# VHH binders against Type II restriction enzyme MthTI (mthTIR), part 33

Target 1, 281 residues: Type II restriction enzyme MthTI (mthTIR), of Methanothermobacter thermautotrophicus (Methanobacterium thermoformicicum) (p29565)
Amino acid sequence: MSNLLQAIMNIKSIQERNLGSYKGVQDSKNRMNQMGVTLEVFLKDAFCNTFDIENKDLVYSEYFSYLGNQNNPPDMILKGGDAVEVKKITGIKTSIQLNSSYPKSKLFVSDSRITEACKNCEDWEVKDIIYAIGTIPNRVLKLMFFVYGDCYAASPSIYQRIVEEVKGGLHSTGLEFSETNELGRINRVDPLGITDLRVRGMWIIKHPIKVFKNIIPPESIKNNNFNLIALMKAEKYKQFPKKDRKRIEAEDNIEVTDVKIKDPDNPAKLLDSVLVRYDEI
Below, E stands for the ipSAE of ESMFold2; O stands for the ipSAE of OpenDDE; V2 stands for 0.75 times the mean of E and O plus 0.25 times the DockQ between their complexes.

## First folded at step 16 (VHH)

Design g7 (from g1 with E33Q; framework vhh_brivekimig_d4; at its last look DockQ between E and O 0.28; V2 from the best seeds 0.00; counts 0 for: pae E 12.1 > 2)
Fold by ESMFold2, look of step 16:
Order: structure tokens, then C-alpha cells, then sequence
Structure g7 (fold): chain B 281 residues (1-281), chain A 119 residues (1-119)
């Protein structure tokens, strides 16, 4: 089976083969610079090590229990492993649009936005979720940030309380409401009674580079051709196979460091975490 | 305890050369990427160069690229910075640091070595 540490190693490997293969005529240092692939395809290839093979779909079916669509999270689930949600953005510090779904610390089989196929892809109740956030200015992947939801998003109850408070505020206005899964739906708001208003959530979250700037100095990523950063709880890191941990820790240009981050549920508490970096000049 | 001891600084004329050394102890030197950082009087810290654990990969600030060379000897727990074609704007207190040190704070076990480039 595959995991995030294997994906990181596979990304490093393709970057190195690209440089070695194109030495003397080099234009770009990563697969996406040379190929018109989407970030989702790049990440599937990273987990499966299928960057340069033609029959990818068979390998994908062997490694993923679920591959998603554009309308429903997650984008993929590794067999017996983590869920992955892919976000593409054009700039560092740009907030990440989550639309009608608040950010998830974990993926639950009971989540309202996942498909029946996702619920039934394995026997599962809860999974760790990786937000895989790619910064791609001018079709060049410059930053690949992997952050686990439980390092980044608060527990669902925190967001649900806000949803309930907003719904309560809207209903207290005395306006004409109908039953809805949205925050509110207000009917017949004009004198002719022909106009309805829908009130929908638009959730956004700060980019991890901005959130974690105290452990990721801006100078350490400035002007690099490619940065890969992964952040996870120390306990999650220790759950990866020892072979995979030892392999990544032995790499010359990969830094694996212990850090402390604020608990998303209570900033007075610190979480022991692991920061993994691969920087390519 | 972690110790980083810089040496090799001094006064040199523009166009001259200096070689800085950083002797490391109290930690597993070969397990860390290392950096040189400099701080001119009245200015904040400025990153200069970084080197991988094995020394096989190096990175430089644009202001020093082509003039400075970072290296390391893991058998001697020593980091080096060869500085050629020195300019007055290179005048600063130079520190070595482990790569993961926050950009606002450097290892407190380090005193730095002063480089002065003047006529």
C-alpha cells in the first residue's frame, strides 16, 4: 500500500530523474512543467509511482479504494489509508476556498457531502485527511503543501455551532423562511412576491504557509524552484512503516524535524508534530 | 549542550578573500542541513547560504552567488564559508545555524565572527 512518505519519495525521485535526463538542456525541474497534467493526476502518480507509464488506471485501481469527482470530497482514498483533498491555487498566502463545506479535521463516513461510492469503498468509519495544496503560478508547480486536517482544521462541533448561530439569527428576523439545508432561504422579499433569497455558506481557510509561518520561515522558500512541505502530528508520523520513515530520514536533501503547533481546537495547547521538507533549487 | 563556534573573520580590503569556519558540537552534525546567516549593524538577520546533510546540495542568496562557497566536513563536524571578491556590503557578523532555526532567532550558543570589508 501507499502513503504520504512514499508519495514524497516518489516526487523527489521524478524531480531527480527529470534533472538527470535533461541536464544541459533543462527547462523545468518537475513533471508538471514539462507535461500538461492536472494537479490531481500528478498526485495520483506520486502515490502510485506512475509518472512515466501508459497503463496508469490499472495501477490506480490497485492503490486507491476511491477516486472522486469534482463535486464531492474527497478527491481520493488510498486503500487502507488516508483520504486526500486536492486544492490548486495561484499564490502563496491566498486563502483557500472551501465553499459550502467547512474544513475537516477528519473524514467521517457520515459526512453529508461524500458519495455512497465513497462510503462503501472500504469498511471504514473515520479516516485521516490530507489537504494537498499546490501553488501553480504560470502552470509551474512551485509549492506542494501536504497538511493533515487534524493539524489545520478545528473539530466539526466548532463550525457547527457557528452554523446554528447564523441560522438562528436569520430565523429571528421574522422573514418568510422555508425548510432548507442552506443557512437560510427567504421567500417573497419584494412587494410582488416574486423574488427569493438564498443564504449559503462560503467557507475559506488561510493557506498553511501563512498559518505556520513561525515554523516555515519565508526566506527558506523564497526563490526556490520547488518546495515540498508536509505537516502531521508526531503520532501520525510514527504510524507510517518504519522502513518508510528510515528511508525518508536518510535523504540528503529532505529535512524531517520535530515542531510544535497550536491545537486548532484550543490555541493554548501545543501539538507535537513533524515537519518534512524537500526543497529544490 | 549545542555549541557552534565561528572563526576566520577579520578585516579585509574590497576584492579580498576570507574563509570562515564553524565548529559544531553537542548534536549530531551530519543529521542537519546547515546555514550561514549574517547581520550588519542596525539590520535584521540575512540568510546567506545553506548546505545539505552530505554537502552534495548547496544554495546561495543572490547577493553572494558566484562569490561565496559553502562546504562541510562531517568527519570534523565543521562548516565552512569561502568568501571571495568581498565587497563593503558584505560587512557583517556571520553566524552558522542549523537550517530549521527560525528566521527571527539564531542559535544562542553562537557568538558569530565579524567580517569587515574596508579600504
Amino acid sequence: as target 1 above (281 residues)
Amino acid sequence: EVQLVESGGGVVQPGGSLRLSCAASGFTFKSYQMSWVRQAPGKGPEWVSRISKSGGYTLYADSVKGRFTISRDNSKNTLYLQMNSLRPEDTALYYCARWTVEYKTFDSSSQGTLVTVSS
Scores: ipSAE 0.000, ipTM 0.282, lowest interface PAE 12.1, mean pLDDT 81
Fold by OpenDDE, look of step 16:
Structure g7 (fold): chain B 281 residues (1-281), chain A 119 residues (1-119)
Amino acid sequence: as target 1 above (281 residues)
Amino acid sequence: EVQLVESGGGVVQPGGSLRLSCAASGFTFKSYQMSWVRQAPGKGPEWVSRISKSGGYTLYADSVKGRFTISRDNSKNTLYLQMNSLRPEDTALYYCARWTVEYKTFDSSSQGTLVTVSS
């Protein structure tokens, strides 16, 4: 079974950061999404340690219970382990677009946005979710940030309340709405009655670098070097296999530190967390 | 009890040099990465430099890169910061901090040593 600590160690070991020439990635019809796809493959290889292996699909099938699509979260699920949502950005100052999905503290099997295949991929009710955020300017991976959802996102109820409030506002307009899983669908908006309007939410969340600026000094992030950062609750870190924890803690140039972060649900409360950092020089 | 005692601070003219020391006790020094952090008057803490357990890996803030050198002597449980070409903006209270191995806490609870760069 793979986990984030193993993935971090694997990423550290290969020193490959140019995703523009990453092997095994087929040219996508959509060039704009090419780096996102490549990042996803890169991360699969990180979890499976398959950077230099051919016929990766077999290995993937051993390590992943679910590999998603571009339209439904998550992007991947480790067997018996965490879900991973991959996000590609070009700069650290850029916010992350989550499209129609609000940030997730955890992944629930009851989530309406996940596929049946995901729901049935293994026996699960709730999974921790890792936001794997890659900053890739000019096709080079500069920053890999792993943050667990429960360190980053508030509880679903907080976001869902907003959704309901917005929906209520829309419906108060008196326009003709149809049933939808989106914020709204307005029917026949033109005189011919041939045009419908879909109202979709675009959720945008700040980059973790900005969110956690108190524990991650901005000056410590070097634009010219590869940085890997992982943030998780202390309890989560403790749940990793002892061998993996010892391995990563033994690395001379990896830092594993206890930090306190604000509870996403209540900033008055602090969460004991663990910060993992690898800065490549 | 973990103790970090900084020394070597003082008043220096711009362009001058200082060498800070941090004496560590109460923990296995060689098992921890160490850092220097500084806090200028009226400003928040600023990370300055970090050194790996063995000393083979060093990192610097951009503001001090090329001017400061972090080093350590594990046999003496001592962390050093050589500061050259000091500038007024380097004026701050300098702290030694450690990174713990298991659930490592960034520890900066020391008294610090004051560096004043003034003409």
Scores: ipSAE 0.052, ipTM 0.538, lowest interface PAE 4.0, mean pLDDT 89
ESMFold2 (binder alone), look of step 16: mean pLDDT 82; pTM 0.835

Design g8 (from g1 with T28K V101Y; framework vhh_brivekimig_d4; at its last look DockQ between E and O 0.09; V2 from the best seeds 0.00; counts 0 for: pae E 17.1 > 2, placed apart)
Fold by OpenDDE, look of step 16:
Structure g8 (fold): chain B 281 residues (1-281), chain A 119 residues (1-119)
Amino acid sequence: as target 1 above (281 residues)
Amino acid sequence: EVQLVESGGGVVQPGGSLRLSCAASGFKFKSYEMSWVRQAPGKGPEWVSRISKSGGYTLYADSVKGRFTISRDNSKNTLYLQMNSLRPEDTALYYCARWTYEYKTFDSSSQGTLVTVSS
């Protein structure tokens, strides 16, 4: 069974950072999304240590219980392990687009946006979710940031309240709304009845580099070098296999440090967390 | 109790050099990466440099890269910062730290050492 610590070690072990020529990725989608797709494959390979092997699909089937699609979260689920949401960005200063989904502290089987295949991929009710954020300027991976949702996102109720308030506002307009999973939908808005209006939320979350600037000094991020950062609760770190923890802690050029971060639900509370950093020279 | 005691600060002219030391006690020094952080007057804490457990890996802030050298002696539980080509903007209270967290507070009794660069 794979986990994030293993993935980090695997990423460190290779020197491949150019995703523009990454092996095994076929130009199947629009060029604009190509780097996102490539990043996803790269991460699959990281978890499976399949950077240089053929027949990756077979190996993927051994390590992943779910591999998603572009329309439904998550992008992947490790067997018996964490869900992963992959985000590709071009710059460190760029905010992350979450489309119609608000940030998730955890992945719940009851989530309305996940597929039946995901719900049934294994026996689960709640999973930790990793936001895997890759900064890829000019087709080169410069920063890989792994942050667990419960370090990054507030509880669902916080965001859901906002959704409900907005929906309520829309409905107060007197317009005739149709049932939808979006914020709103108005059908046949024109005299011909041929035009529909979909009201969709676009959620935008700050880059973790900005969010966690107190524990990650901005000046420590080297734009010319590859940086890997992972952030998780201390309890989560302790749940990783001892062998994996010992392995990563033994690496001379990997920093594993105890840090405190603000609770996403209550900034007055601090969460014991673990920060993992690898910076290539 | 974790203790970090910095020394070696002083007044120096621009272009001058200083060597800072940090004596560590109360924890297994060789098991931790160490950093230097500085606090300039009227400014927030700034990360300066980091060194791996064995000393084989070092990182520097861009502002000090090429001028400062971090090192350590695990047998002496001591962290060092060689500062060359000092500039007025390097004027700050310098702290050693065993981890990166906010840099405004430390889980040690560290008081820092003052470096003043002035003509």
Scores: ipSAE 0.030, ipTM 0.416, lowest interface PAE 5.3, mean pLDDT 89
Fold by ESMFold2, look of step 16:
Structure g8 (fold): chain B 281 residues (1-281), chain A 119 residues (1-119)
Amino acid sequence: as target 1 above (281 residues)
Amino acid sequence: EVQLVESGGGVVQPGGSLRLSCAASGFKFKSYEMSWVRQAPGKGPEWVSRISKSGGYTLYADSVKGRFTISRDNSKNTLYLQMNSLRPEDTALYYCARWTYEYKTFDSSSQGTLVTVSS
C-alpha cells in the first residue's frame, strides 16, 4: 500500500542517488512526442519505489488498482488510496491546459469522463485527487508539485453554473445543434453544408507556484537544482498512516510545515494545510 | 571559489581497506549534500555514495553497499569514504562532489584520488 508521503520519500531517495542512471524523465529523442508518458513512468516508480528495476509491471499491479490511458482521467489510482492526474509543463509562468474538463476538487465515480475500468477498479464513490505537475524546462525535471484538488479547484457547482450559462447562450442562437458532451456542436455552418463547428471548453488554471506564492516565495526555489512541493489540507495529512507521517517528518532535508491557504470556494476563508518541501540546492 | 581536495588513495591488494578524505573550502559545506563518484579507466562516471547535509541519511550504489561507508564532519568541512573488502573492480579515480540532479555535469573542479586494487 502506497501513498503520497511514501512517494515523496522515494523521490528524495532517488534524487540522492545519481539520477543520471534513471533516464525515464529526460530520455532519448524517440520519446520527445510522449513526454507526459515519461513523467508518468517517473511518478509510477515514485509510488512503487521501482526506479532502476526490471519487470516493473508486476510491482505496479501490486500497488495500483487502475492505470489509465492517454485520453481519460485519472492517470492512476493507488489501491485503497488517492487518484493521480499528471500534468507536464515547461515553466511556472505557463498556465496548465485542462482541455475539455474543468479542474476537479475530488474524483467521483459518477464523473462522465472516467472509464468503466476506472469505475470498477475498486469499491469507491469518491476519491481525493492529486494533481502531479512536473515542470520540465529543457528536458530536465526541475519542479515536482503535488497539490490535492480540494486545495486548488473550486467545488464542481461553481464551474457547472458557468457551463450551463454558456450552453444556454449557444442554444438561444437558433442554429442547428446536435447533442454533445461539449459546450456545443453547430452543424452545416457553410453554404454547402459540409462544415460543422465543435465548441469545446479550454479550461486553463494557473500553475500552483503562482497560486500559492504567499507560502512559497520565489526566492526559495530560485537557483535550486530540483524542488519537490506537496500541498494538502491538514485533515488529509492526518489521514496518512502515523508511521509514514513520522518517517517523513524525520527525513533530513524534508520540511513539513503548517500553512494557511485560501479556500478555493471563498477566498475570505482560510484552510489549515500542510506544506511538504524537498529543496535540492 | 569552490575547492574540493581528495586524498587517501593508493595501491592495495584485494580484500584490503582504504579511507578517502575530501577537504572542502570556498562554500558552506554543511549546506550541501555530498557524494562520492568514481571513474574506472575507459568507463563513464559512476555514482558511489551520498550523504545528507547533517550526515543522518546515507545512500550507496548496489556495487558498494555493505563494503563502503560514507561520513562527514561538518566542523572540519571534511567528507570521508571508508572502503573495506576492496575488489579489483573498485579500481578508479575517486572524486567528491556536491550532489546535483543532473549527472552530465559535476559542479566542482577537482583532481580526484586514484585507488588501485590489484593482486
Scores: ipSAE 0.000, ipTM 0.137, lowest interface PAE 17.1, mean pLDDT 80
ESMFold2 (binder alone), look of step 16: mean pLDDT 82; pTM 0.827

## First folded at step 18 (VHH; framework vhh_brivekimig_d4)

Design k1 (from g4 with E33W; at its last look DockQ between E and O 0.88; V2 from the best seeds 0.00; counts 0 for: pae E 14.4 > 2, grease 24.6 > 24.2)
Fold by ESMFold2, look of step 18:
Structure k1 (fold): chain B 281 residues (1-281), chain A 119 residues (1-119)
Amino acid sequence: as target 1 above (281 residues)
Amino acid sequence: EVQLVESGGGVVQPGGSLRLSCAASGFTFKSYWMSWVRQAPGKGPEWVSRISGKGGYTLYADSVKGRFTISRDNSKNTLYLQMNSLRPEDTALYYCARWTYEYKTFDSSSQGTLVTVSS
């Protein structure tokens, strides 16, 4: 069984051997729409400790119950463990594009974007989800930020209420509608009746570096060769095996810190949380 | 009960040095980032420095960078502030605090230690 704490330890181990420097995909033969797949391989290797292994796919099948594609969340699910959603940032950005899917505090088997294979990969109803956000300027991984959805995204009901209000407003227009997973689809908008209008959400969310500036000051990362940052609720941290917690807490160059963050559902409330940092200078 | 007890303050001439200590009890010291905060008479509190739980990350206000050094000894549950090249404007009540969600926090229930830089 693998988990985020083991992945962090594996990344540290590779960085210490000078083998974990991520250069990205420099092959001109790869299409640009495959950029996230390269970061996904790095992350799969981190969870499986397979950075130096040629036959990785056999090991992947032992540790993951689901490996996804570029078009459907999540990108991976650890057997008996967390789901992981990967986002690649190739430049300086203040927002992360989520397109038609609002951010998720948890992954539910009922989520409309997951595949049947994902629904059936285990016997599950809800999973914790890790947003694994890699900053890769010029094909070099400089920042790896892991943030759990329940530290970062509001509850689904908050976003769904907005979706329901928008859909309700569109229907009140009296135009011809069809059933859709989108916010709306308005049929036959032209005189020939051959044009349909699709209405989709284009969700964005601030990068966690911006959201959590008060516990991650910019000056603490600006001159480092590589930064790894992980943020989770204290209750989630305590759910990891004691052996894994003790191991990571004993590492000289990994900081495990109790912090408080604002509740994404109610910023007047604070959540007890754990911040993990590994910085290579 | 959380307790933070500062010591090491005193009167010193400009250019002098002092080392402040903060003895901590009643909580898991190594799990908290710690801060030094100072307050001059009649002025608001000013954050001075912060250190991570294991001591690997230190942060300083611009006004003290290069002159002050924060450190900690987790085996003794003690936080330190080495203050060099002291200036009259460093005169203040210094106290330590546990870092919480808010960057500038007064989670401390301590009395502080007075530093006076004069003449």
Scores: ipSAE 0.000, ipTM 0.274, lowest interface PAE 14.4, mean pLDDT 80
Fold by OpenDDE, look of step 18:
Structure k1 (fold): chain B 281 residues (1-281), chain A 119 residues (1-119)
Amino acid sequence: as target 1 above (281 residues)
Amino acid sequence: EVQLVESGGGVVQPGGSLRLSCAASGFTFKSYWMSWVRQAPGKGPEWVSRISGKGGYTLYADSVKGRFTISRDNSKNTLYLQMNSLRPEDTALYYCARWTYEYKTFDSSSQGTLVTVSS
C-alpha cells in the first residue's frame, strides 16, 4: 500500500522536474491541458515508484483502486487509502479552480459528483482527500503542494448551504427547471427547442501557499528551486506506517515539523498539524 | 509543561556582539520551528529570526539580516542567536518562542533576556 509519505520520498529520489518531456505521457490534442495530464501521470508514478519502469499500467492497477477523469472527482484513489485531487497551476499567485465541485474536507461515497465506478471501486464510505497542487511554470514543476482536505476545506454543509440558496434563487424566477445535479438546467429555451441552459458553479479556492502563509513563509519559497510541501493533521500523520514516518524523518533535507493551523470550520480553533517540507538545493 | 528559558543578554556598546541562548523543555524540540522575538520599550513585539526543526531553513527580519545568526542544537534542546554589529535600536527584551501558527506571538510566560545597546 502506498501513501503520501512514500510518494514524497519517491519524488525526492528523482531529479527530473521538467514535465514537458516526461516519459509515458501521450501527446494530448489539447496542449493547454497537457501539463495537467502530465502532472497526474507524474503523481501516479510518485505513488507507485514507477518513474523508470515499463508497463506502468499493471503497477497502477495494484496501487490504485480508482483512476478518474477530469470531469469527476477524485483523480485517483489509493487502494485502502486516500483519494487524490490533482490541480495544475502556472503560478503561486493563481487561485485554484475547482469547477463545479466545492472544496472537500473529505470524500464521501454518497457524493453525487463521484462516478459509480468510484463508489464501487472498493468498500469505502469516507476517505481522506489530498489536494495535490502542482505549480508548473514553463513546463517545469516548481512547487508540489500536498494538503489534506480537512486542513483546507470547510465541512460540506458550509458549501452545500450556499448551493441550496443559489438553487432556491434560480427556482424563484418562475422558469421551468429540469432535474439536475448542477445549479440549474433549463431545456428548450428557444422557439425551436434546440437550446438548453446549464447553470454551473465555478468554485475558486486560494492557493495553500497563501492560506498557510503564517506557517509557510512566502520568502522561503524560492523560484529557482523545486519545493515540496505537505500539510496534514497530526492525527493523520501518526496513522502512517511507522517505517514511512521514520524514513522521512531520517532525511536531513526534509523538515517534519509540528504546526498549528486554523480549523477550516472555526478559525478560533487551532488544529495540530504536521508540515513536511523538502527544498531542493 | 512547555518551558523556554532565555539567557545571554546584557549591556553592550554599539558594534558589540552577544550570543543569546534558549533552553527548551517540555516538548519535542526538533519538531518545532523556533523563533526569536523581541520587544523594545514602548513598542510591540517583533519577530527577529526563525529556524526550522532541523535547522535547514533560517529566516531573518530585514532589520537584523546580515548581523544576526540563528542556530540550534537539537541534542541540547537549545536555540541560539548570535548578534553582531549591535545597534541601539536592537535594545529589547528578547524572547524565544515556538513557531506554532503566528510567528508574532510568543509565550508570555517566558521571562526573556534583556539586551541593551548603549554607548
Scores: ipSAE 0.116, ipTM 0.608, lowest interface PAE 3.1, mean pLDDT 90
ESMFold2 (binder alone), look of step 18: mean pLDDT 82; pTM 0.833

Design k2 (from g4 with E33W Y103S; at its last look DockQ between E and O 0.01; V2 from the best seeds 0.00; counts 0 for: pae E 17.3 > 2, placed apart)
Fold by ESMFold2, look of step 18:
Structure k2 (fold): chain B 281 residues (1-281), chain A 119 residues (1-119)
Amino acid sequence: as target 1 above (281 residues)
Amino acid sequence: EVQLVESGGGVVQPGGSLRLSCAASGFTFKSYWMSWVRQAPGKGPEWVSRISGKGGYTLYADSVKGRFTISRDNSKNTLYLQMNSLRPEDTALYYCARWTYESKTFDSSSQGTLVTVSS
């Protein structure tokens, strides 16, 4: 079975082989469209170690219980493991758009936006979710940031209270509303009754580089060819197979450090966490 | 549009057994984890048990573990709770509910089914 630590090791291996599709700006003129590889394909290959082999679909079927579509989270689920949500952005100052879904600390099988296929891909109730955020200026992957939802997003009750307050305000307008998973839907807003208005949230969240600047100084990534950063709670790190932890801890150019981060639900409290870095100078 | 209808409650002596049923309609039953929740007289709702969509995972409150068994029949859109070794403190109005992360509460509009354990 695959996991994030295995994916990190596989990404490191490809970067060391200098395939160009994973180089930083200093080492190549290669671009994503020139390579024909999307960030989602890159990540599937990272979890499966299939960057340079034919017949990837057979290996994908061995490692993933679910592969998603553009319209429904998550993008993938590892068999017996974590869910992964992929975000592609062009720079670290760019806010990450989550559209109609507020950020999730965990993925629950009851989430209204996941497909029946996703709910039924295994028997599960809750999964840890990885936000896999690729920063790709000029179509070259410069920063790969993996952050678990419970390090980054608040509990859903915090966001749900805001959603309910906004819905309450919209319903106070006296306009005709129908049931919806959106913030609101107002039908027949024109005299002919042929125009509907959809009111949808556009949730955005700061790039984790900005959120975690106290443990990841901007200067430490500024001139690097490629940066890989992973952040998780200490209890999550210890849940990975011992073999995988020992393997990654043995690498000279991978730093695995204990850090403390603010609790997304209460910034006065600190969470014991693990930061994994692979920086290619 | 979601409808959940509980049945099977009644009066039993301590140590007795009851089997509750919950008929579901208006949604894709097998796609939802389902819960039993109870509310004793004068108290707030207490979660009792939960079962995965395919039935492979079950969870129980400590107060009922080993005595109650949750199950489901997805071909009949029906959730069950087998209650054995009943105690007076199990007296409550029992509800079935879809388990939803965002609500943290049940979303049934039903009246529930009353279980009374008395000698």
Scores: ipSAE 0.000, ipTM 0.154, lowest interface PAE 17.3, mean pLDDT 81
Fold by OpenDDE, look of step 18:
Structure k2 (fold): chain B 281 residues (1-281), chain A 119 residues (1-119)
Amino acid sequence: as target 1 above (281 residues)
Amino acid sequence: EVQLVESGGGVVQPGGSLRLSCAASGFTFKSYWMSWVRQAPGKGPEWVSRISGKGGYTLYADSVKGRFTISRDNSKNTLYLQMNSLRPEDTALYYCARWTYESKTFDSSSQGTLVTVSS
């Protein structure tokens, strides 16, 4: 089984950072999303160590229990392991658009936004979720940031309360709303009855580099070099196979440090966490 | 118990050099960012320099950049600060600290070492 530590090691071992010419990705007519798709493939290869392997699909099927689509979270689930949400951004200062989904501390099988295929992909109820955020200016991967949801996002109840409040407001208008997983839906809004209105939320979350600026000095990020950063709870790190932990800790160019971060649910509390950092020189 | 013991302070003339040491015990030294913080008389504490666990990353305050060098020996659980071209404004009590969450937070259990730069 693969995990984030293995993926990090695999990313380190491969020197290719130009995603514009990444092998195995078909040119999409939609150029705007091309880098996102490429990043996803890159990450699949990272988890599977298939950067130089033919017939990747077979290998993917061995390592992933679920591969998603662009419309539903998550993008992938490792067999018996973590869920991964992939986000592409062009700059470090750019916030991350989460579309209609609020940020997740964990992935729950009961989430209404996940597909049936995802729910049934294996026997699971709750999974840790990794936000894999790639900064790709000019088609070159400059920063790969892995952050676990429970380090990054508050509990679902916090966001859900907001959703419910907004929905309540909409319903107070007297308009006829249909059942929807979105904030609201009004069908047949015009005299011909041919137009529907979908009310969707757009959630935006700050880049983790900004959120964790106290433990990751911005000045330490060099624009000209590839940087890889991973952040997880200390407990999560300890759950990784010992062999993987030893491997990554033995690497001279990889820093594994204990840090404290604010609890997303209560900033007055600090969480023991582990920061993994690799900078290419 | 986490222990940090600073040494190497003293009185030097402007333009002089000092090397500070910090002996660490009670925790996995290599797993922590370490920092030097100083507190001048009548002023609040300010960070001086930081170094990553394996020493691959070093950071300096603008006031000391180019003059101070932070280093560490993980085999000895020791943090160092080489201070060159010392100035009167560098006069302070220097503390060694584990890097925590906030840049101004440090282990207050340290006694510090006094550096006095005077003619």
Scores: ipSAE 0.255, ipTM 0.670, lowest interface PAE 2.5, mean pLDDT 90
ESMFold2 (binder alone), look of step 18: mean pLDDT 82; pTM 0.822

